# VHH binders against q7zyf1, part 36

Target 1, 260 residues: q7zyf1
Amino acid sequence: ALRIKVISMGNAEVGKSCIIKRYCEKRFVPKYQATIGIDYGVTKVHIKDREIKVNIFDMAGHPFFYEVRNEFYKDTQGVILVYDVGHKETFESLDGWLAEMKQELGPQGNIDNIVFAVCANKIDSTKHRSVDESEGRLWSESKGFLYFETSAQSGEGINEMFQAFYSAIVDLCDNGGKRPVSAINIGFTKEQADSIRRIRNCKDSWDMLGVKPGATRDEVNKAYRKLAVLLHPDKCMAPGSEDAFKAVVNARTALLKNIK
Short names: E, the ipSAE of ESMFold2; O, the ipSAE of OpenDDE; V2, 0.75 times the mean of E and O plus 0.25 times the DockQ between their complexes.

## First folded at step 24 (VHH; framework vhh_7aqx_2)

Design j13 (at its last fold request DockQ between E and O 0.06; V2 from the best seeds 0.00; counts 0 for: pae E 8.5 > 2, grease 26.5 > 24.2, SAP .69 > .668, placed apart)
Fold by OpenDDE, fold request of step 26:
Formats: structure tokens, sequence, C-alpha cells
Structure j13 (fold): chain B 260 residues (1-260), chain A 119 residues (1-119)
């Protein structure tokens, strides 16, 4: 049977353990006490008519456990990367988690050969959502990661996530431990993604269009045309592109009204 | 061959102190975390404490927290259990152990050293 190693990453209290427990309610055999910040479990799953033995290491997200979890990154084939949609800081910390993993894997390690499933967790707490789906998806997909919205409480998205996650790992294994090219191909460019991110974070219409304050009508129109081509809904499949495009349209309109 | 050997056990009066040592050989000491366990007569082996690979993290059972301290000396391939304020209930055979690096399964054990705390 194919044996795979999976770890969880994310800040404390984002619900990593809850996600795993929700999925494994009858399948998770804890072998070790979480006393050292690692919960180890073994489960058997059937993917594509194959039996797969999965070792899951649920790692504590608190910095205190760094010296423990740093030993578990090696030989990882899959990562469940979790943030809380209601707490933006947990999303912002995801890059740090990736950095930590990269550091521990060393120069010979390649994150590109690891399947990542990003879980935007606690979607049941909709009243206080601070990270939109589009933002999470853009971040994840831009890196070639799988993206899922999940609720450990309700179970929403959990099974779907794990099925896709394990399937992808199986594919990875079948491909000699290398990520299939198909998994690397994202439906949008880095430029598109960067533009969307920029537009989301812009404070004014000038910045949205990438023109200097006081730009001429021609400059505004030129900038708009470039962005319109880049972000047009018919041409851009990047998450958040539609909103970004609308924002650009509005920015142009606003600026042109004020330019004689 | 991986070897762990405990030393420093003995008889001590309640309130006293002992320092146990675990000397290791046959593997790269600095690459492993280490743990102490104990087993009292008629009881199951229980976790006492652990120290991380780099020594920055220690964890203790509630029963020994504040009284016991684990440390390591990489130059000597030895890690220690400092036991202070010993109680009669601390009487047990103490074992040192090294978990597998990636699974934390305890595959390597010492032979144990007897600690007896008298009233």
Amino acid sequence: as target 1 above (260 residues)
Amino acid sequence: QVQLQESGGGLVQAGGSLRLSCTTSGFTFSSYAFSWFRQAPGEEREFVGAISRYGGLTYYADSVKGRFTISRDNAKNTFYLQMNSLKTEDTAVYYCAAPKRFTWEYDYWGQGTQVTVSS
C-alpha cells in the first residue's frame, strides 16, 4: 500500500485539529499525545481504487513548538494549510508558515513537489469574515495550491478537501514525487494576480490605475486600457478579477470627471 | 547500535534531589529529541518529560512540573533529569528514551535506573 505523509500548518486556533478530527472521527488512531505539540495519526483511505496509508502529523501552531515541528517537515508529501476567515492575521501568517517549511527542508527540499490544500476555515462565522474567498483563492492558486472553504463545525467542505487533497498526492506519487505539470498551470498570470492585489489595496483612483496624481486624460485612458485588457472578465480567470475590473472602471470614471 | 544507558538512580529521602543521566551512543545525538519515562511497581509506564532537539522546548508531566528539569549536553551525548523535591510517589524505575525523528515513536530505550524515595 502507498504510504503518504501529511502535515497540518497554520496558526493556533484556526481549527487545524478540528478539520482533521472531523474527517477522521472514526478513522483517526492517535498514537501520540498532543503534549509535545504534535498529534500523530494513521488512517487508511481509498483513492482511485487504491488503498493509501496516511500518516498525519497535526502540528501545533504556537511558536513555542517550533523546535518540535521543525523535524516533521522532511519527506512531507501533503500539507493542509489552514487559516481562519474571520481573522486576517492568520491569513497573513501563511507566508511565514511557508517560509518556515522551506527553511527546514533546506536547499535540497522542494516545496513544489508537495501538495498544498489551503483551508479557509470557520466559514460558519460569516458575520465576521475578514478574508474574502477571492483573496484566499487568489493567494492559493497563484502558488499552485488547492483551495477550499471549510467549516470544521458543520463539516462543510471537509470531505471534498480531503478527497481532492489525497487524489493530488496520489498523482504526485505516481509521477515519481514530482508535481504534475497540469497542477502547476494556473489559469492566470502573475501579472494579473499582482494587479488584482494592488487594486484591492489601493487607496485612491490614481493608484488603482497606476498613474500619478494629476495625470492627463490621455494618461488615464491609456492606463485604463492596459488594465482593462489584463483584467477583462473574458480574458482573466483570476479570482477577484471582476471586482478589480469594476474598480478600475470606476476609478477611470471618477478621474475623468475631475479632469477638464 | 543505538544504546541508551541511565545512571544516577538510588535511594533518597523525601525532599531530596537526584540527577539522572542518560548516556547515548550509536547515533547522532544532536539530531534527536529525548524523553524520560518512569514505571512504578504495578503501574504502567508513564511519561515524565521531554526535551527538544535544540533544547529550547521542554515538556513535563503535571505530576513533576516545577520539580523536575530536563537538560542536554550535546558534547557529551548525554541528557539529564534533575529531580528536586522528591516525593515517595516518585519511586519508580526511570527510563530514558529517544524517539524516531519523524514519527516520535519511542524505539530506543535504556535499561532503566531505580529511584527510591523514602519517607
Scores: ipSAE 0.020, ipTM 0.355, lowest interface PAE 5.1, mean pLDDT 87
Fold by ESMFold2, look of step 24:
Structure j13 (fold): chain B 260 residues (1-260), chain A 119 residues (1-119)
Amino acid sequence: as target 1 above (260 residues)
Amino acid sequence: QVQLQESGGGLVQAGGSLRLSCTTSGFTFSSYAFSWFRQAPGEEREFVGAISRYGGLTYYADSVKGRFTISRDNAKNTFYLQMNSLKTEDTAVYYCAAPKRFTWEYDYWGQGTQVTVSS
């Protein structure tokens, strides 16, 4: 039987434990009380006609990250990274979680050889969604992470997430602990993803094209053409690229109406 | 042998700003997360905010969220609380704290620094 180590990360109030409990019903046996601030459990799952024994460390998002933390990051095959779609700060914290993990692993650690599944949780609450699907998916897939919309209350997306997550871990293990080349999700570059993020966060047409309000028609058109080539739907398959492309077209149109 | 020392407290008008510092010694500073607490006279200590070992994660009490910012400088063995838009309700003695290893509880405390916000 294959033995793997999985950790879950994310701010404490994002539904991490509920997601684990709903999928692993009666298969998750907590072995620690919260006296050390880290929940540890074991479970067994069947993936691709194999029995997989999973050691799960559920980190509560509290402030303890010190010397023994290397032990539960070390030799980790998979990470479940959770945020709440209704609270953008939990999404913004994801880079902090990765940075803390990377520093604990040190220069010899390689996050590229760990399977990440990002859970955009609580999608059954339709009020006050602060992080749309394309934003979360772009962040996740640009890093080579799996992305799922999940609900701990309804159970939506949880089975699909764990199926894909454990299947990817099995594939990793079968490839000597290194990610297969075909699993890189080739369809866009870092430059394309960064441009889409910047465009989504811009609030005026001048800033969106990267030109100053005194720019000439030629300067506006040159800036537009660079972005349009970069984001063209035939060459950019990134989440949110079509909306970003439309925004760039609209920004050019708006600016040119006011330039002689 | 472990010591935490706050500084930067004082009297400030409502709407003003203060920056508190906590200098540490006898720690391996980068091995600890740190927290700020406050206590008004006759009240229990109240959690204000915390920062992770490498500074990638912060957490704030709802009462200060958006107004206070915690940061750390591992080279100086110091962490900070930037307090903006201060209210009279922020008047308290502010403490920095560190947990014992492998526990949720805080066993190491500074002596406190008084912050007084006047109308």
Scores: ipSAE 0.031, ipTM 0.511, lowest interface PAE 6.5, mean pLDDT 78
ESMFold2 (binder alone), look of step 24: mean pLDDT 81; pTM 0.822
OpenDDE, look of step 24: ipSAE 0.018; ipTM 0.352
ESMFold2, look of step 25: ipSAE 0.000; ipTM 0.098
ESMFold2 (binder alone), look of step 25: mean pLDDT 81; pTM 0.819
OpenDDE, look of step 25: ipSAE 0.014; ipTM 0.289
ESMFold2, fold request of step 26: ipSAE 0.000, 0.012, 0.000; ipTM 0.201, 0.417, 0.153
ESMFold2 (binder alone), fold request of step 26: mean pLDDT 81, 80, 80; pTM 0.822, 0.818, 0.822
OpenDDE, fold request of step 26: ipSAE 0.015, 0.012; ipTM 0.330, 0.302

Design j14 (at its last look DockQ between E and O 0.25; V2 from the best seeds 0.00; counts 0 for: pae E 15.8 > 2)
Fold by OpenDDE, look of step 24:
Structure j14 (fold): chain B 260 residues (1-260), chain A 122 residues (1-122)
Amino acid sequence: as target 1 above (260 residues)
Amino acid sequence: QVQLQESGGGLVQAGGSLRLSCTTSGFTFSRYAFNWFRQAPGEEREFVGYISRTGGLTDYADSVKGRFTISRDNAKNTFYLQMNSLKTEDTAVYYCAAVKRFGYSSFAMDYWGQGTQVTVSS
């Protein structure tokens, strides 16, 4: 039987353990519950008519356990990367988590050969959502990661996530531990993603178009045209592109009204 | 050739103490974390304790916590299991194991000793 190693990553209290437990309640066999911030379990799953043995290392997200969890990154084939949609800081910390993993894997480690399932968790608390789906998806997909909206509490999205997650890992294994080329094809460019991010975080219409305050009509139009081509719905499949495009259109309109 | 060899096992009365040693060869001792496992007759092999590469981290099964202590001597390529306040339930074959990465699972171990019998009499 194929054996795979999976770890969880994310800040404390984002619901990593809850996600894992929710899915594994009937099949999860804890081998040892460490007092030092690592839970280890084994589960059997059936993917594509294959029995897969999964070793799951649920790592504590608290910085205190860095010295412990840093040793568990090696030989990982899958990562459940979790943030809380109601707490933006947990999303912003995801880059740090990736950096930590990269650091611990060292120069010989290739993060590209690891399947990541990003879980935008706690969607059940929608009244206080601070990270939009489009933002999370853009971040995840731009890196070639799988993205899922999940609620560990309700179970929403959990089975779908794990099914896709394990399937992807099996594919990885069948491909000799290398990410299939097909999975690397992101439907949008880095430039597109960056533009969308910039537009989302812009301070004003000038900033949104990437022009200086007081720019001429021609400069505004030029900037708009560039962004329009980049973000056009027919050409850009990046999450949030439509909204970004609309924003750019509106920004242009607003600026031109004020420019004689 | 990689070798792990347990020693120090034997018969001891309940309440007594034993110190097990695991002498290693054939690999760089300092690069490995070490675990102790035990297996009683008719039971599954169970985790006893762990010591990290640097020796700075240790962890123990709840059943032995407070009674057992693991240490390592890099100069001697040996790590130890000090067993105090032994109970009849501690009777088992004790195995030492080495792993390059942190882990508690028997499945994660890279190398195993042959085991040493510990018998605790009432």
Scores: ipSAE 0.016, ipTM 0.298, lowest interface PAE 7.3, mean pLDDT 87
Fold by ESMFold2, look of step 24:
Structure j14 (fold): chain B 260 residues (1-260), chain A 122 residues (1-122)
Amino acid sequence: as target 1 above (260 residues)
Amino acid sequence: QVQLQESGGGLVQAGGSLRLSCTTSGFTFSRYAFNWFRQAPGEEREFVGYISRTGGLTDYADSVKGRFTISRDNAKNTFYLQMNSLKTEDTAVYYCAAVKRFGYSSFAMDYWGQGTQVTVSS
């Protein structure tokens, strides 16, 4: 039987434990209750007619537990990253979570050999969504991570997330702890993803096109054409490319309205 | 050989104080987190306090919070439990325990001391 180690991480109260509890409810899961907020469980699952034994560590997200968390990053095959779609700050913290793990693994660690599943969790369906699906998916897929929309309350998306997550981990283990070549192709380039992310976060039309105020009509059109070719929906399959393309078109139009 | 040895136990009057020490040898002290546990007659072993590898994090059972303080001295390979405002319900055998990886669970400890008796009289 194949044995793997999985951890969960993300800010406090984003629903990590609820997601794990909903998945494990029908299986034997002996939990060890740590007074410092780490739970440990073991479960068995069948993936592609394979039996695997999974050690699950449900990591506390509170800063107080930092020293406990850093003791568990080593030898991990899979990570469940969770944020709450209603709280943008929990999404913005994801890069910090990755940096914490990378720092603790050291220069010898390779985060590319760990399977990540990002869960955009819907804690409260009545709350305004602060992080669009395309934004979360772009962030995840540009890093080679799996992405799922989940609901802690309804259970939506949880079983399909774990199924894909464990399948990817089994594939990793069967490939000697390295990603299979076929899993590396994400269908868009880093440049395309970075441009879409920048366009979402830019502050004005000049910034969006990467030109200075006072740019000539020719300079605006040249910058526009470069971005339009890069982001055209026929050539760019990245999440959010259509909206980014429309934003670039609108920025060009707005700038040229006031230039001779 | 790995050894953990408690000292400082004894008889004390309620409201008094004791300091327990756990002296260690046979392993790299700075790589371990430490716990104190206690066991009263006929009861299960109970978590008392935790201190991380760096000493930057401590935690306590609710029953002793505010009265007990755990600390460590890496230069002396020793960690301590300062017990103030003692109550008769604090009467127990106190154990020190070391863990390399994580946690508060008594089943997860790598090494144990033999225990020292603390008795609190009215």
Scores: ipSAE 0.000, ipTM 0.143, lowest interface PAE 15.8, mean pLDDT 78
ESMFold2 (binder alone), look of step 24: mean pLDDT 86; pTM 0.870

Design j15 (at its last look DockQ between E and O 0.06; V2 from the best seeds 0.00; counts 0 for: pae E 14.0 > 2, placed apart)
Fold by OpenDDE, look of step 24:
Structure j15 (fold): chain B 260 residues (1-260), chain A 119 residues (1-119)
Amino acid sequence: as target 1 above (260 residues)
Amino acid sequence: QVQLQESGGGLVQAGGSLRLSCTTSGFTFSRYAFSWFRQAPGEEREFVGYISRTGGLTYYADSVKGRFTISRDNAKNTFYLQMNSLKTEDTAVYYCAAVKRWGYSYDYWGQGTQVTVSS
């Protein structure tokens, strides 16, 4: 039987353990080593008519346990990367977690050969959402990561996440430990992603179109055409593209009204 | 009152160097880890780097790795971002942040300092 190693990553209290427990409720024999901040479990799953043995290492996000968890990054095939949608700082910290993993894997380690499932967790707390789905998705997919909205409390999205996650890992394994080329195709370009981010965070319509204040009508139209092609809903599969496109249209309209 | 204040930002030519400082007050400096973030115009805030409470551990974004260094001075309640080999794409507002320990939410944020790298 195929054996795979999975770890969890993310800030404390984002619900990593809860996600794992929710999924494993009947099958997870927790061997919690409280002393080292790692909960280890073995589970059997059936993916694509294959029995897979999964070793799950649920790592404490508490910094106190860094000296312990740093040893568990090696030979990892899958990562459940979790943040809390109600706490933006947990999302912002994801790059730090990736950096930690990369550091521990060393120069021989290739993060590209690891399947990442990003869990935007605690979606049940919608009243206080601070990270938009599009933002999380854009961040994740731009890196070739899987993205899921999850609630460890309700169970929403958990099964879907794990199914896709394990399936991807199996594919990885079947491909000799390398990500299939098809998995690398993010479906959108860096330029598209950057444009969407810019548009989302722009100060004004000039900035949105990437033109200087006082730009001519022709310059505005040229800039608009470029963005329109880039972000067109029929061509752009990037998260947030539709909204960005609409914003660009509106920005153009607004600017042209003021340009004699 | 807790304060984090960035300084040292400004205009620099590509290939140049700049050192940012984050001066802190209102909390026990030695008990906190620190991070730098940056936000370019029209871009999302992004992680730059982290330094642990003891200063023994540092992490950097891939985009700045090998060029940027974070350090801290407990006696001065200040931590730093040394930026070398600056690139135009490094242009952003840089923010300092404090957290008790890595793996938790950041407790405090600075107001930011502008760094502009010209070609």
Scores: ipSAE 0.006, ipTM 0.230, lowest interface PAE 10.5, mean pLDDT 87
Fold by ESMFold2, look of step 24:
Structure j15 (fold): chain B 260 residues (1-260), chain A 119 residues (1-119)
Amino acid sequence: as target 1 above (260 residues)
Amino acid sequence: QVQLQESGGGLVQAGGSLRLSCTTSGFTFSRYAFSWFRQAPGEEREFVGYISRTGGLTYYADSVKGRFTISRDNAKNTFYLQMNSLKTEDTAVYYCAAVKRWGYSYDYWGQGTQVTVSS
């Protein structure tokens, strides 16, 4: 039987433990006896008729010192990374969580050989989303991470997430702990993803087109055409590309009104 | 109202032993994980040790590993810090803290108990 180590990461109160507990309760194998408590679990899962023994660490409940933290991150096959779609600060913290993990693993650490499942969790359905699906999906998929919409209230998406997550971990293990040579075909390039993120975060139309204030009409049109080709829906399948394309069109229009 | 009350602090000779208790009220004890922290005058607060909700997992700072032991007794709503082979460097105010949700933040803190280790 295949044995794997999984950890969960994310800010407190994003529903991380609820997702884990809901899955474990539904996936309990008859007569399984836990060897430890709620903070660390061992469970069995069957994926494609394979028995997989999973060691699950809930990182949210355990304070760490440097040496202990390195030990927990080392030898991890999978990470469940959770944020609350209703609280943008929990999404913004994801880069911080990755940075801490990279620091603990050191220069020889290779996060690319760890399966990440990003859970955009819907804890409170009565509030409007602060992080739309395209933003979260772009962040996740551009890093080679799996992305799932989950609901702590309904439980929807949780079983599907774990099935895909464990299947990807099995594939990783079958490829000697390295990503398969099959290219990840996500339908967009890093340049396209970076451009969409930049456009989403721009403060004005000049910045959006990547030109200095005072640029000529020709400079504006040249910058526009470059972005329009890059982001055209026929060639860019990235989450949020259509909105970015529309924003670039609107920025050009706004700037040309101010230029003779 | 949630209350955490430390007891068992005092003066002890270097090389001696002391056991701290943290008695809790106002919440379901079995739903919380607990930690001990300490703070010497003029220093930052230092993590000492942690025990999980079920008691199945414990973690210790390197400075106390092998000398200190954390345990909990759900029947008495109390958790403990057994301190052996005490050093003068262990002199501090010791705090117990409770956490319900996962993360590095603690929901409730005790008022602290003084531990003084004399030469």
Scores: ipSAE 0.000, ipTM 0.117, lowest interface PAE 14.0, mean pLDDT 77
ESMFold2 (binder alone), look of step 24: mean pLDDT 86; pTM 0.869

## First folded at step 25 (VHH; framework vhh_7aqx_2)

Design L2 (at its last look DockQ between E and O 0.01; V2 from the best seeds 0.00; counts 0 for: pae E 20.2 > 2, off the site)
Fold by OpenDDE, look of step 25:
Structure L2 (fold): chain B 260 residues (1-260), chain A 119 residues (1-119)
Amino acid sequence: as target 1 above (260 residues)
Amino acid sequence: QVQLQESGGGLVQAGGSLRLSCTTSGSTFSSYAFSWFRQAPGEEREFVGAISRYGGLTYYADSVKGRFTISRDNAKNTFYLQMNSLKTEDTAVYYCAAPKRFTWSYDSWGQGTQVTVSS
């Protein structure tokens, strides 16, 4: 039987353990004491008519467990990366988690050979959503990660996530430990993704267009044209591109009204 | 061994803000996670918060969650504790610390900086 190693990553209280428990129910047996910040479990799953034995390491998100976590990154084939949609800081911390993993894998390690399933968790609390789906998707897909909206409470999206996740890992294993290209969204460029992120995080219309405050009408128009070509719905398939394009249009309009 | 020095403490009114700094020397700053602790008179030293090596991960005690923020500047070998909405209960000597590698025990401490929150 194929043996797979899976780890969970994400800040404390984002629901990592809950996601795992929801899926595994009676099959997840914690072996490690909470004192080390890692729960270990073994489960059997059936994927594509194959029995897969999965070792799951549920890692605590507390920074104090860093030196413990670093021992568990090696030989990982799949990562469940979780953030809370109601807490933006947990999303912002995802880059830190990736950096930690990269650091621990060392120069010979390659995250490209690991399947990542990003879980935008706690979607049941929609009243307090602080991270849009498009933002989560853009971040995840730009890195070749799988993306899922999940609720550990209701169970929404959990089974779908794990099925796709394990399927992708099996494919990876069958492909000699390399992530299949088909799993990577190549429908948009890094430049497009960066532009969309910039637009989403901009402070003002000047920043959105990438011009200095007080820019001339010509400068604003030039900047707009560049972004329009880059983000046009017919040319950009990146998540959030439509909204970004609209924002750029509006920003231009607003700035030109104030420029004599 | 990393050397730590706290600064920025003082007297502030309840509801006010204060920013503490911890400057490090003697070791590679980027190699360490860092933590803040505090000790009130007659009480034991308690954990306030921590920041990971890469700065993307933070953790806070429940008592300060939502009010305190930890950040770091690797270029300055300094990490910070931004304290907002301060309460009288926040009065303490604040200490910065670096956890020992592998064990995450704390054996390296600064001298501490006094924070006093008045009513």
Scores: ipSAE 0.012, ipTM 0.241, lowest interface PAE 9.1, mean pLDDT 86
Fold by ESMFold2, look of step 25:
Structure L2 (fold): chain B 260 residues (1-260), chain A 119 residues (1-119)
Amino acid sequence: as target 1 above (260 residues)
Amino acid sequence: QVQLQESGGGLVQAGGSLRLSCTTSGSTFSSYAFSWFRQAPGEEREFVGAISRYGGLTYYADSVKGRFTISRDNAKNTFYLQMNSLKTEDTAVYYCAAPKRFTWSYDSWGQGTQVTVSS
């Protein structure tokens, strides 16, 4: 029998508990009172005549419960990391959640050997979406995490997420609890991801190309060629690279129109 | 990006069996987990099952559990869906899919193969 510990992470009110309850139905039996900020349950997953027992800690994300949830990071095989696509601050908090876990695991902890499934939740309320799919996917995949669009309300994506999540955890356990040496190739570099994020947040064409106002035509074209090589869809498989590349092309055209 | 091609679809009577194949070209086959999905007319694409990249561990949707079996043959760069005890509700276009390497986001899909189960 394989025993797996998983936890939920993310800001309060992003739908962590709803995702877990919708998937588990009657199989999740809460054993903790909610006043301590942790719901603990056990569920079973059956894989071809084998039973896998999953210990699930559905952890409150409110800062009030920080001191309680720190005791539950140890010995975790999988993390369900949730944000609300309609509230950008919950997405921006994800780096803080990782930092909290890294800090509590200490120097002997290695989050590269933990399976993360990032859930971009509430996709059935698209009129309120403030974090698009490419942005969330870029963040997730640049860290080696699984990414899913989910809705606890409609159920979209939840079964697919848990199936992939459990499969990835089992594969990791079969490899001695360590990722295979060849498993780290995500198809883009940190420099590519950082450039896409910077371009998405630029306010003008000068900043987008990384040149000072008043740059010469040659300086604009040199900056453009560097970014074009970096972000070209044939060389960059990062989510959002196509849009970033188009933005860079448009920025160059706009700047050259105003330069002799 | 891995290239995927399904084959083996067709017409079969209810209660019968059919074996789908998914062949690959491009990236290293043995480093990928693979999934089967299906889509009936007017419905969303539905997860059918998956097989792990390093072992014979498999996962199935409840609607097909016990009737369908996924396997892989790394020497032939092929993975399979054995469908037994077919029902008319299994009628759909079946797709094989691969996640982006080392993740479970699905960005490589085959073109699909039609399975029709007649009563």
Scores: ipSAE 0.000, ipTM 0.096, lowest interface PAE 20.2, mean pLDDT 76
ESMFold2 (binder alone), look of step 25: mean pLDDT 79; pTM 0.794

